VH-VL binders against q9h9l3. Designs and how they scored, part 28

Target 1, 176 residues: q9h9l3
Amino acid sequence: PRKMVAIDCEMVGTGPKGHVSSLARCSIVNYNGDVLYDEYILPPCHIVDYRTRWSGIRKQHMVNATPFKIARGQILKILTGKIVVGHAIHNDFKALQYFHPKSLTRDTSHIPPLNRKADCPENATMSLKHLTKKLLNRDIQVGKSGHSSVEDAQATMELYKLVEVEWEEHLARNPP
Short names: E, the ipSAE of ESMFold2; O, the ipSAE of OpenDDE; V2, 0.75 times the mean of E and O plus 0.25 times the DockQ between their complexes.

## First folded at step 10 (VH-VL; framework fv_nivolumab)

Design r39
Fold by ESMFold2-Fast, scan of step 10:
Structure r39 (fold): chain C 176 residues (1-176), chain A 122 residues (1-122), chain B 107 residues (1-107)
Amino acid sequence: as target 1 above (176 residues)
Amino acid sequence: QVQLVESGGGVVQPGRSLRLDCKASGFTFSSYGMHWVRQAPGKGLEWVAVIRYDGRKTYYADSVKGRFTISRDNSKNTLFLQMNSLRAEDTAVYYCAKGSYRYDYTGYFDYWGQGTLVTVSS
Amino acid sequence: EIVLTQSPATLSLSPGERATLSCRASQSVSSYLAWYQQKPGQAPRLLIYDASNRATGIPARFSGSGSGTDFTLTISSLEPEDFAVYYCQQSHNWPLTFGQGTKVEIK
């Protein structure tokens, strides 16, 4: 059986007016929620907007942070060949400048059975915060100090485990 | 509920070593960064060192870099500060302080221990 | 390092009066500024974090404001237990630094 991990990345704003999203933190957890990787990542471009309310990234995190090229190599070694779970995971892959096969990708923002368990429309895109509160009775992303990518990756894995059997069966019947 | 209890302070001669311990309870120790902050008699607060929740990252004030080592044992909910080559200016009450942000080692200190006095004198 | 300068060094007031304490940073700390209260023989106690948020259990008479380089801690009406030393602390850049403290004492 293929190994499964969950990922969550934090991005900061680079480029004109800080409109480009650049990787600044990545957390990867295993099936049981244990941390496999958690590093602050220094973008190759000047940071214009730390987006701290959402990212939790501050200037002091960039001191002794892992350069993007090094971090990317480390992350891709962990992800390659594994089933990767995330929430709105396209954003994480884009920040990593990485393509992961759709057959090995699980996006908890686009799993109809998960929305059904949360009493939400099956084709709606629900936030990680809402699904975690509704299904796990846990508040995440509280306050104005930013999100923890470790907490988000752990919550994402736990959410996927609620529908894993049903969803893997669906994917076997309907390969991507 | 949250408690931090320091121990190991005492009187030492210049050039000697001392180890401080901080026992934590009432929170998931392995999820938070931990800090040491000191206060010289009659003076203000000075940040000394931090260790990340998993022990993989440490940062030190320049005044102690190369002499002090911060470490932790998550299985025992214990934080340590190994102080080598002690100087008179290291004389202070040393506080164990909990970082405020889960899975982060920056920020403010939401809980403090009672402090332990270290006196470096001849 | 970022230097935090607190003023005044000593503030002499009577119970019921308003206290206004200043903390100025040598460079911007954005909103990453906390305030602590310390009484003789005790550890510091967190009052305010991220410039304006009250810590759990802190009375409403304590409020924080400011951003960038200029920050203020206000105690709207001093109670007897509020006479103490107050420290600001920045968490924007390494090393973490504290101000020198403002002593609020009975007039």
Scores: ipSAE 0.621, ipTM 0.854, lowest interface PAE 1.6, mean pLDDT 92

Design r4
Fold by ESMFold2-Fast, scan of step 10:
Structure r4 (fold): chain C 176 residues (1-176), chain A 122 residues (1-122), chain B 107 residues (1-107)
Amino acid sequence: as target 1 above (176 residues)
Amino acid sequence: QVQLVESGGGVVQPGRSLRLDCKASGFTFSSYYMHWVRQAPGKGLEWVAVIRYDGRKTYYADSVKGRFTISRDNSKNTLFLQMNSLRAEDTAVYYCAKGSYRYDYTGYFDYWGQGTLVTVSS
Amino acid sequence: EIVLTQSPATLSLSPGERATLSCRASQSVSSYLAWYQQKPGQAPRLLIYDASNRATGIPARFSGSGSGTDFTLTISSLEPEDFAVYYCQQSYNWPLTFGQGTKVEIK
């Protein structure tokens, strides 16, 4: 029995015109939704665009933020060897500059049974907000103050739990 | 409606200990940073301590570091302040205060309790 | 720690007059400053957050402005209930700090 965690990251814009996505917050929760990690992270590059409407990141969060290299080490120690659940999780792994084995990765944006339960096309990429409202009757990412990566990670874990048994059985039969 | 009710205040001799409780209702307690703020008689406001929504991080004013411990029990919607090695200058009304943003520290206090008086006197 | 200095210490005015209160920070707090009102025997009440946003239920006569180190709270026309002590507070860095207060009293 491998341990399972859910992750959600917030990114800010760095590089030319703020077009590069750099890690600025990471939240990791356990199977029951308890927080294992939640830190604001200072990118190594100058922040051009806080993207506050979506990220919830403001300048004050950067004052005592954990430097990227240190935060990355802490995060990877939590993720290594565990089943990691996320939504469009490739974006989080890219921001972490990290490769997690596909056999231990669960992406709630690409689980056909989950879309089926939401009455959505099985191969469509549905937003976390839509799936959470449809399947959990819960509104997340509301207002213009930005998203909470804690709330998003918790919702992602609860969504996965709805299909966990059938999806794990599917993966056991279809390993790649 | 949101309510914060403090209890545990009283008169205590220097060097002794006292615990304050703050019972919260009307909001999802486990989603917010919680603070203690105090006010000495006739003086201004002084921030004392904060605890993260999950209890895993705390920060203290230098005047209370090593003597006071902030804690919370999310299953009981209760915030605590354990005050050890009390000094005359700790005499104040102690307010429980709620952080304004869910899962985020902005430091603003959108709701306050009525306050509980702690008098440290010989 | 970031020190907040309020001025004046006391502001003596009559109902209907405009009140202007200042708060200066020892270093930049960007826009992460709040204003509170406190009446005798009562807990403080949040008026303004993030320098210029009015809290829920706060009358339009209260407004905040400023950024960096210099902030102002304005009460456009004083009502009898507005005579109170006002505190500014920064949330930019730990420890959180308050100004010493400005008392708005009846002339």
Scores: ipSAE 0.667, ipTM 0.872, lowest interface PAE 1.7, mean pLDDT 92

Design r40
Fold by ESMFold2-Fast, scan of step 10:
Parts: structure tokens; sequence; C-alpha cells
Structure r40 (fold): chain C 176 residues (1-176), chain A 122 residues (1-122), chain B 107 residues (1-107)
């Protein structure tokens, strides 16, 4: 049996007008929600916009942050060969400059049974915050301190576990 | 109601060891970084050490590095400071302090314990 | 390490007067500076975080300002309970450091 992990990344703005999203934190949790990896990551480019309200990244986090190339290597070692769960996970993979096999990827923003359970249209993209409130009765991403990638990864794994049996059966019959 | 209660302080001779405990209540202990801050008699505040919410990362002030060990037991809501090779200049009130940011170990301290006095004298 | 220098060392004022306390950093700490109040025999209490944000339950007479290397804590009109020692603290870099304190005492 393949091990399953959940990932959530935080990005800061780099490049012209801070429009490029660069990895600045990555959290990976196991099936039970225990943290396997959680590091602040120093982008190779100058940070123009910390996006602190959303990312939770402050300048103090960058002082002793892990350089991008080193962090990327550590993260990829954890993800390789595992089922990886995320929410709008293509953004995380893009920030990591990484292509994970579609057959081993689970995106909680695109699982119709999960939306159905939340009384949302099956083809709509619902936010992690909304699904977590509706299905787990838990408020995440509260306040002005920004989002916690640990909290988001834990919520994402718990959401996936609600539909895991049904969705794995679906994927076995309908491989991506 | 958030409470932090330190214990374990006392009088000890130079070169000896002492362990401080800090019992936390009123918040989800396992979600916050915890710090030790000390204050020598009549002096200002000095940051000593931090431990991440999961216990996997620690940072120390140079003055205590290699002698003090910070640790935590999340199942018991307890923070520890093991102090070895104590010196006269370690004499201080030791405060347990809670980091303010959830799943973060940097920043400021929103709650403090009342402190426990450690006196290192011959 | 980043050194924080507070001035004045002692501020002697009467109730109703404005108190202005300064904290200067040896290197830029951006806006990652907090202020604490400590009364004799008590633990410090958080007043201001991230340079200018008032902590929950702290009276409006307390305000913080500044960025980079120069920071100010202002008490617009001193109350009797405000006579205490005040410390600034940076969270920009390890190790975390505090200023030496400013004692606000009754004249």
Amino acid sequence: as target 1 above (176 residues)
Amino acid sequence: QVQLVESGGGVVQPGRSLRLDCKASGFTFSSYGMHWVRQAPGKGLEWVAVIRYDGRKTYYADSVKGRFTISRDNSKNTLFLQMNSLRAEDTAVYYCAKGSYRYDYTGYFDYWGQGTLVTVSS
Amino acid sequence: EIVLTQSPATLSLSPGERATLSCRASQSVSSYLAWYQQKPGQAPRLLIYDASNRATGIPARFSGSGSGTDFTLTISSLEPEDFAVYYCQQSYSWPLTFGQGTKVEIK
C-alpha cells in the first residue's frame, strides 16, 4: 500500500510588481495529520510582496529560511512515490517546479463527492475554508496573521478522508 | 483562561544541574511555540530558548548553547528547561512565555508565567 | 545579534502627562518590534506588537510607531497604573533580543 501525505505551500510575490508566486513555506503532514515537513523557504529572487495577510510569511521567517534548491530536494524526496493530497494542488506543484503523477495526485478542490457532501455544485471550485467549515465544522484561515500551511494541510487531509473510500474506488474504475 | 505556571527553581551550586517545568492551560499547547526568557536580579530581560510547536526545532541564545536543553511534552501540556553546568551569571527569574502565532515559533509573547527564581551561588 | 537601545533610561513624570519612549535598533528590524510593560514583582505584559498594533485589552492611550531602526511607544496621558518599566523586543532575527528598559516613575 502506498503512503499518503497532504501538502500545502505558501507563496510570496517576486518579479515585476510581485506578480510571480515563489515558494516561501511548505508543510507536509501524514495520514493522521502529524507534521513530516514544515520549513520556511528562501526564494532565489528578491521578495517584492510578502502577501502576509494570506501567506502568513513575515520578513523574520526569511532570516534563517532554507534556500529554495535545498528545500525543493527535501520536499521531492518526501513526495516521490506517495499519494499526495492538496487543495488546488497545481499551484503548489508549480511553485515547487515539480510534476507529480496524476494517478497519485488527489485535489480536494476537484472531487465531486466532496462538493456533494458539502451541498455545493459538483463541478464548482470551493475554497478550503468553506469546505472545512461545512464538513468539519472548523474555522481555519482566521484573523490578520495569514494562513498556516500546517493547518491547511491538516484540514485538506481530513477532508479527503471523508471521501477516500468512494474516491479511490472511482479512480480504480476510471484511471486518470 | 490562559495560564503558564513555572516550577523547579531553587538555590544550586555552580557546576550543578536544575530542571524547570512550565505547565500550560487554557489554549491548545501543541499548536504554539514556547519560549524561556530570564531576568537577572535588577536587570533587564534576556531571551534564552525557543521550541517549535511539535518539538522538532529549537534555538538557543549563545550564552546557554550546549548547556541548556529546551523540550516539551505535548501530551502533558508541559514545557521543560534542563539547565546543566550552571554558572553564577545564570542567576535569574526564569519565565515561561507563549509564542503568539499558531504553528509558528517566531515573534512576540502574548502570555507569560509568573516566573521561578534560580539562584546559582557557592 | 541585534542590539536594542532604549532612551531615556528613566522618565520622571506626573499623572496626566504624555510619555514618549524610544527604542533604537543596531540594524533594521523592519516592523518586527514589540513593547512590554513590567511592574515590580510581576511578569511582563504585552502592549504593542509588530510596531503599531495594540494587544487585546490594552487601553487606547498606548500607541506604537516606527519602522526600520527607530521606534516609539507613546502613552498619551499617564494613569497611576502606568508607572512601570517598559521593554522593547525585536523578532526580526535570532537570537530574540530586548532593550535594557525605560523606567517611567512618578515625579
Scores: ipSAE 0.482, ipTM 0.793, lowest interface PAE 1.9, mean pLDDT 91

Design r41
Fold by ESMFold2-Fast, scan of step 10:
Structure r41 (fold): chain C 176 residues (1-176), chain A 122 residues (1-122), chain B 107 residues (1-107)
Amino acid sequence: as target 1 above (176 residues)
Amino acid sequence: QVQLVESGGGVVQPGRSLRLDCKASGFTFSSYGMHWVRQAPGKGLEWVAVIRYDGRKTYYADSVKGRFTISRDNSKNTLFLQMNSLRAEDTAVYYCAKGSYRYDYTGYFDYWGQGTLVTVSS
Amino acid sequence: EIVLTQSPATLSLSPGERATLSCRASQSVSSYLAWYQQKPGQAPRLLIYDASNRATGIPARFSGSGSGTDFTLTISSLEPEDFAVYYCQQSYHWPLTFGQGTKVEIK
């Protein structure tokens, strides 16, 4: 069985002036891009700013949304013990209030060989949209209705697969 | 070149069942939420049900909850509406409608089928 | 559920005239309102989404405006093919709801 998943989360603004990022959607896909988890998540705090242009979250998504505590438990059961792939994944883990071991974490925003394949500076932090267009010839995050965390998780897994062999060998020689 | 074609409508007696089918083409069916919207003769539009792109979430209008079941088969690009315990007030043209947002089941309807008439009469 | 009230119920006008159709929501729907046109025997056709965006292929004479509870569809100069029933629809809360319709007919 493959022990690798990709994750992408959407956050809404809570707290003073909506400046705190709270989890509002999480999508997890397996190695082949099949959806393992995709739920809208109700934050425990009052939502001040839906950030809909980027998150795609609207008030109607919060109706019958999974409460944060329950969603977090479900998500962590999927992630625990697996290699987890994400893009700028520290933001997702922060929203989940979760620590995932660095040795099992793969961040496509910080993989130098991936940037190299895209003809980008190896140490630059490139957007998921840019890398996906350059390397997969696919447009994601199109339009003004917000991002799809399913689409982003699928793209993230496909990007990682382009450098998987090379990067896993690098990590074996240089454990994090 | 998006097409939605409904079928399965007809005349039935109260308390009976019908299944409506909607065949989709011209877009990636498995990426979009799908809806049923109905219109009684001479009346306005009434939203009936939605199903998420993967079939895992559904919502229904209160008037049909417990009687109607929306489902989909992504391998066949087909949407279904199983209508049980039909009542005279279910008489309407039933439209298959495509949700506008990819991997989302909310929003407006960018494409509609031609509709299929369901008449429930004694 | 959110109730959408359209006014007037019927609008009798001549070709070339401006049509102004109103849709009022019982509570705020932000900008999540769409407009549809329906001709006899046909399925509805999307005209405007998210209050003010014209759908693909819709002529420039159609425009939408408003936010919150008050919305307007304007047809700047009626063409013969524009005589139809128009519906507003909100996507802010479940269940999705439509207005009762405004019939635009020849005077």
Scores: ipSAE 0.580, ipTM 0.845, lowest interface PAE 2.0, mean pLDDT 91

Design r42
Fold by ESMFold2-Fast, scan of step 10:
Structure r42 (fold): chain C 176 residues (1-176), chain A 122 residues (1-122), chain B 107 residues (1-107)
Amino acid sequence: as target 1 above (176 residues)
Amino acid sequence: QVQLVESGGGVVQPGRSLRLDCKASGFTFSSYGMHWVRQAPGKGLEWVAVIRYDGRKTYYADSVKGRFTISRDNSKNTLFLQMNSLRAEDTAVYYCAKGSYRYDYTGYFDYWGQGTLVTVSS
Amino acid sequence: EIVLTQSPATLSLSPGERATLSCRASQSVSSYLAWYQQKPGQAPRLLIYDASNRATGIPARFSGSGSGTDFTLTISSLEPEDFAVYYCQQSYQWPLTFGQGTKVEIK
């Protein structure tokens, strides 16, 4: 569907001991996997830990990065009124300081039919990397240079499309 | 398998313009940042400019800001460098270089073109 | 900008000998340092990335080490085709910068 997007965010550590997760990159793709948005985002607080092994963010990316307030406004304009697909998407929404309606949210880390197709326990929380390898035969998040939020958003959309018909029917019968 | 082929180099007078093209093949061009790196005769390497995989972000060395424009056409797998107000100090072999990280425009250059010579002289 | 200083400027050795090339950064580049080989009339070729990772197709005799400001490229036993100019490059901060090069030549 044309009113469906997938999102993946990368966070860096701010605050005491770098324990606060602050938005540092956001990627949004459409149903076909085309990129609608992809920006490095400058947190309002000092970055203590780039978490580069996971985030792929380096100090270099912060030069000319979009300030958080501006990026948030741009992102929310894209998400509002659309079905938003993500993996462990509550982390992304928390980093965006944003509430998206549950009826329009699809979290591929909590879709039992997806786990079933991957031969995993239906109520387990499986990683995006594992599900993508099992169901799409594709390796993502490889190496030590960090994750690509574009790649992760694309994989997330493809995973959702595998169960879209079944899951949308389930949600129609069991509204969240 | 990965190939980068530059063209458009030549001799040009100071103050004039020249455009360099770089044709890419053997990889998904639209997924990688692309760079121009130059090397003056008998000198070392100097980074010139970068363009993000989608063309939406560019960054330039201070020596070329306001004079050079990097651009790309993903439908044709082609990278461009428009060089205006050329100076003698711009004389160099210009290399097209592929960024190493998918969907990222920073990093190392895993593949280089063979280079094209630009000579700015009067 | 981050300045990379390579030493020595020229290293004169015989085939079979060990070559050790140094690259020092004016400020920390963490591990975001690459090494390239360039032969006359040719484009540079990536040897090492992220300080210590060998690029695809690069022989085991090439190794990289270091972090922060001090980096080393080692060629354990020089082959005839290894006589070339070697450049280090940082990708930690804009603008991207290269060292001035170390020429490894036959003695």
Scores: ipSAE 0.606, ipTM 0.856, lowest interface PAE 1.9, mean pLDDT 91

Design r48 (at its last look DockQ between E and O 0.77; V2 from the best seeds 0.00; counts 0 for: pae E 2.5 > 2)
Fold by ESMFold2-Fast, scan of step 10:
Structure r48 (fold): chain C 176 residues (1-176), chain A 122 residues (1-122), chain B 107 residues (1-107)
Amino acid sequence: as target 1 above (176 residues)
Amino acid sequence: QVQLVESGGGVVQPGRSLRLDCKASGFTFSSYGMHWVRQAPGKGLEWVAAIRYDGRKTYYADSVKGRFTISRDNSKNTLFLQMNSLRAEDTAVYYCAKGSYRYDYTGYFDYWGQGTLVTVSS
Amino acid sequence: EIVLTQSPATLSLSPGERATLSCRASQSVSSYLAWYQQKPGQAPRLLIYDASNRATGIPARFSGSGSGTDFTLTISSLEPEDFAVYYCQQSYNWPLTFGQGTKVEIK
């Protein structure tokens, strides 16, 4: 009986041509969708591209942001030992420079029963926005001010809850 | 459609306390940061306090820090300002203001309440 | 704290004239500056956000420009309802601050 949280991170572009994705915001919610963590995070490298249309990150957010090393420690304390739900979550773990055990990881972009409920090919990678609209009848990531990692984490948890019983039984029979 | 209605203003003696309420409607209250802004008679606007959408973070102007407490009840769509140890210089119209960006309490104010007058005098 | 200084303190003009209002920040606020209009006995109303974006319902005669430390609000042709006090506000850093206001009055 492990506790479950959902995570979503926002990344900005650093490195050559802004091609490196560096953590700039992280939101973590509990099973009921209540926020456990939500901080703007200052990357250790120069930000080349804020990617604001998608990330929602603006220069004003960096003024009092938590330094990466400190934020990482806080985040890992919350994630360790828990079942962590995310959408395309490998990107979030990469930005955190963190390895989370596959047995405790749930990726809503790679859960065949979830795609099946949405009338999508079982092994296709569907966007969070599409799955949320199709299965929860809610529009997320609306407008041009960028995505909210809080909204995305909440939607991700609710999507997982639709298949939780079925998927946990599958994982018990077919351990990763 | 968006509406903010302040209440709780009045006349109080120095050193006493007063609580202001702001009832919100027409938007998802739990998704937006909220602010209190005041205006002394014949003077300009002064930002007083801010609270994050979930109530877990607050910011205060130095002039009120330690005396005022901002809080919210998302289940009731209500913002509060508890004002303790009131001084004559706290006399002002107090406005409730909505933060502009969802899940972000740093920003401009897209909607304001009508204001409620607080007068601190003996 | 970031201090915003507005000039002039009072602008006396006639209907149909152009109004140009200045706001200077003591340090860079990038583009995180808004403009509000306030009429006697009323709450402020948002006009411009993020230096140059007109808020919903605001007439085209209102425009904002600037970045860093120098910002301008322009009213291209004053209407009778435009005679009011105007405030700039920065959201770049805490505490949030307003300018002292510019009163636009009938000459």
Scores: ipSAE 0.696, ipTM 0.883, lowest interface PAE 1.5, mean pLDDT 92
Fold by ESMFold2, look of step 11:
Structure r48 (fold): chain C 176 residues (1-176), chain A 122 residues (1-122), chain B 107 residues (1-107)
Amino acid sequence: as target 1 above (176 residues)
Amino acid sequence: QVQLVESGGGVVQPGRSLRLDCKASGFTFSSYGMHWVRQAPGKGLEWVAAIRYDGRKTYYADSVKGRFTISRDNSKNTLFLQMNSLRAEDTAVYYCAKGSYRYDYTGYFDYWGQGTLVTVSS
Amino acid sequence: EIVLTQSPATLSLSPGERATLSCRASQSVSSYLAWYQQKPGQAPRLLIYDASNRATGIPARFSGSGSGTDFTLTISSLEPEDFAVYYCQQSYNWPLTFGQGTKVEIK
């Protein structure tokens, strides 16, 4: 059976007025939640807004950070051939400038059985914070220090495990 | 409930080596960056070294680069400082300090040990 | 590296008085500055983080302000237990650095 990983990314603001989102951290965990990759990444463009309240990224993190091109190569080597789990994962792939096969992609923000377990509308997009609190009884993304991509990736994997059997069967019957 | 207990301090001659240990309890050790901070007698605080929550990245003050090695064993909740080629200037109380932010190695030091004294003298 | 310069070196005051401690950075540290208190024979204690936020359990008489290069710790009315050495510390860039300390002592 295929290996499964979870990914989460943090972005900073580049471009005019800092409105372009550029990758500044990426974390990947295995099925058991062990960290396979966690690096701060130097965007190819000048950072205008660190967005620290949400991203947790400060200038100190960018000192000797891995350049985007090199980090992308490292990350893609890990993702290739694996089932990749994420939350609103299209944003992570966009930041990586990468398209993972849909048949190997799992997005916890759009899994109806997961919403049902949380007593939420099945077709609503639910935040990672809310699902994690309701289904795992854990608080994540707490305080003003920003998000942790490691914590978020671990939570995403644990959420997927709650519906893995049902959802994998659904996807086998309904190939994307 | 967080507790940090340093050990391994003592009196050594210049040029010798010493290893400090810091045993941690009361928090998820493997989620936090850890630091060593030292204070020479009658002097101020000096940051010495940092290590990432998973041990994969380390940072050092210029005064100790190449001589000191920070490491950790997350299975034993223990932080280490290997101090080689000790000099009189390394005489200080060495504090183990917990980073304040989960899965980060920056920020501030929200918990400190009581320190262990290292004296380097002829 | 970023040098933090604290002033005054010594502040001699009586209980009940207001203490104002200054920390100046050699370059901007944004708001990434902390204040610590250290009593004789004890480890430092975190008072203020991110320039102005009190750490858990720190009395309201302690407040921090400032950004960029100029930071202030204020103790609105000194208590006997507040006579100690105070350090600022920046977390903006490597290496992490402390100021040299301000001693607050009984007049």
Scores: ipSAE 0.490, ipTM 0.828, lowest interface PAE 2.5, mean pLDDT 92
Fold by OpenDDE, look of step 11:
Structure r48 (fold): chain C 176 residues (1-176), chain A 122 residues (1-122), chain B 107 residues (1-107)
Amino acid sequence: as target 1 above (176 residues)
Amino acid sequence: QVQLVESGGGVVQPGRSLRLDCKASGFTFSSYGMHWVRQAPGKGLEWVAAIRYDGRKTYYADSVKGRFTISRDNSKNTLFLQMNSLRAEDTAVYYCAKGSYRYDYTGYFDYWGQGTLVTVSS
Amino acid sequence: EIVLTQSPATLSLSPGERATLSCRASQSVSSYLAWYQQKPGQAPRLLIYDASNRATGIPARFSGSGSGTDFTLTISSLEPEDFAVYYCQQSYNWPLTFGQGTKVEIK
């Protein structure tokens, strides 16, 4: 059974000088790219920097946004027991204040076969945008309006599917 | 090519209800937020309502809150505006407008329908 | 709500002249400002988005500038088909709002 989902989160700046990254949007898609979860999330602390050019988050998105505590519960319910695919996913989990089992985590920013397929150094950390363009011939994160966590999650899942068989075999032989 | 075609406009008495439809084509309807914008005769543009791509979030102008309901059927590529308790000041051309950002409900309107006229008169 | 004030109300110019339209926001909208053109009996058409990006198919003579509270739409050389009403619109916060419009008419 393919209990696999892809996640992407957007963060805004809170705390002193906006240096704390707080979850402001989370998108989860299934293996087929269907959206399972997509919500704007209200941080518990005052937003100092929306980081809109990167996050895509605007002030109006916080109107009727889901409180963090509630959103976190909803998200964790979806993620529990699943193989979770993400790009630089440690940032997402950090923002969620959650740690998913390593054995059930797939980070497309750290999959050598994926980099190899994209003619990139295997041990380099490539951006989601670059890999998506190179391997899927698709442009994401274009313009000045910031990222779309749904699109990014979908792209992440599609990228992983390119190397799924090889990588899963590798992990089976070399469990984390 | 993107096309938006409004229908359902007409003349109605105050207090009555009317439903507008907007048929969309030429883009992945289910990936975009949609909006209604109206324009009273000889007046400017007024945003009326917005609905998220999945229909789970809606937003309204204060002038129509509690009276209008925006909804959508993604399987039919159709946007709706249920207008209840209509008032004379609701008289306007109602435009269906496509949201500019995928998987969002904010932004600007990159495509518009031709509009449908709603006249509320006794 | 964020109020957008356009000026002038009417701009009378001749073909070939430069048109400068202003849109002022009651509070900062960052760069989330769009411009639309509307001709009589027609639906509005998107000209500029994100303050300075020209929409697809829009002639190069149209340009947008500004950020924060002050924005400008410029038509470098007016063509006969450019005489219309122009609206600015902010997408920074709810409710979405338009300016009252500037009519560019032939002198």
Scores: ipSAE 0.768, ipTM 0.916, lowest interface PAE 0.8, mean pLDDT 95
ESMFold2 (binder alone), look of step 11: mean pLDDT 94; pTM 0.958

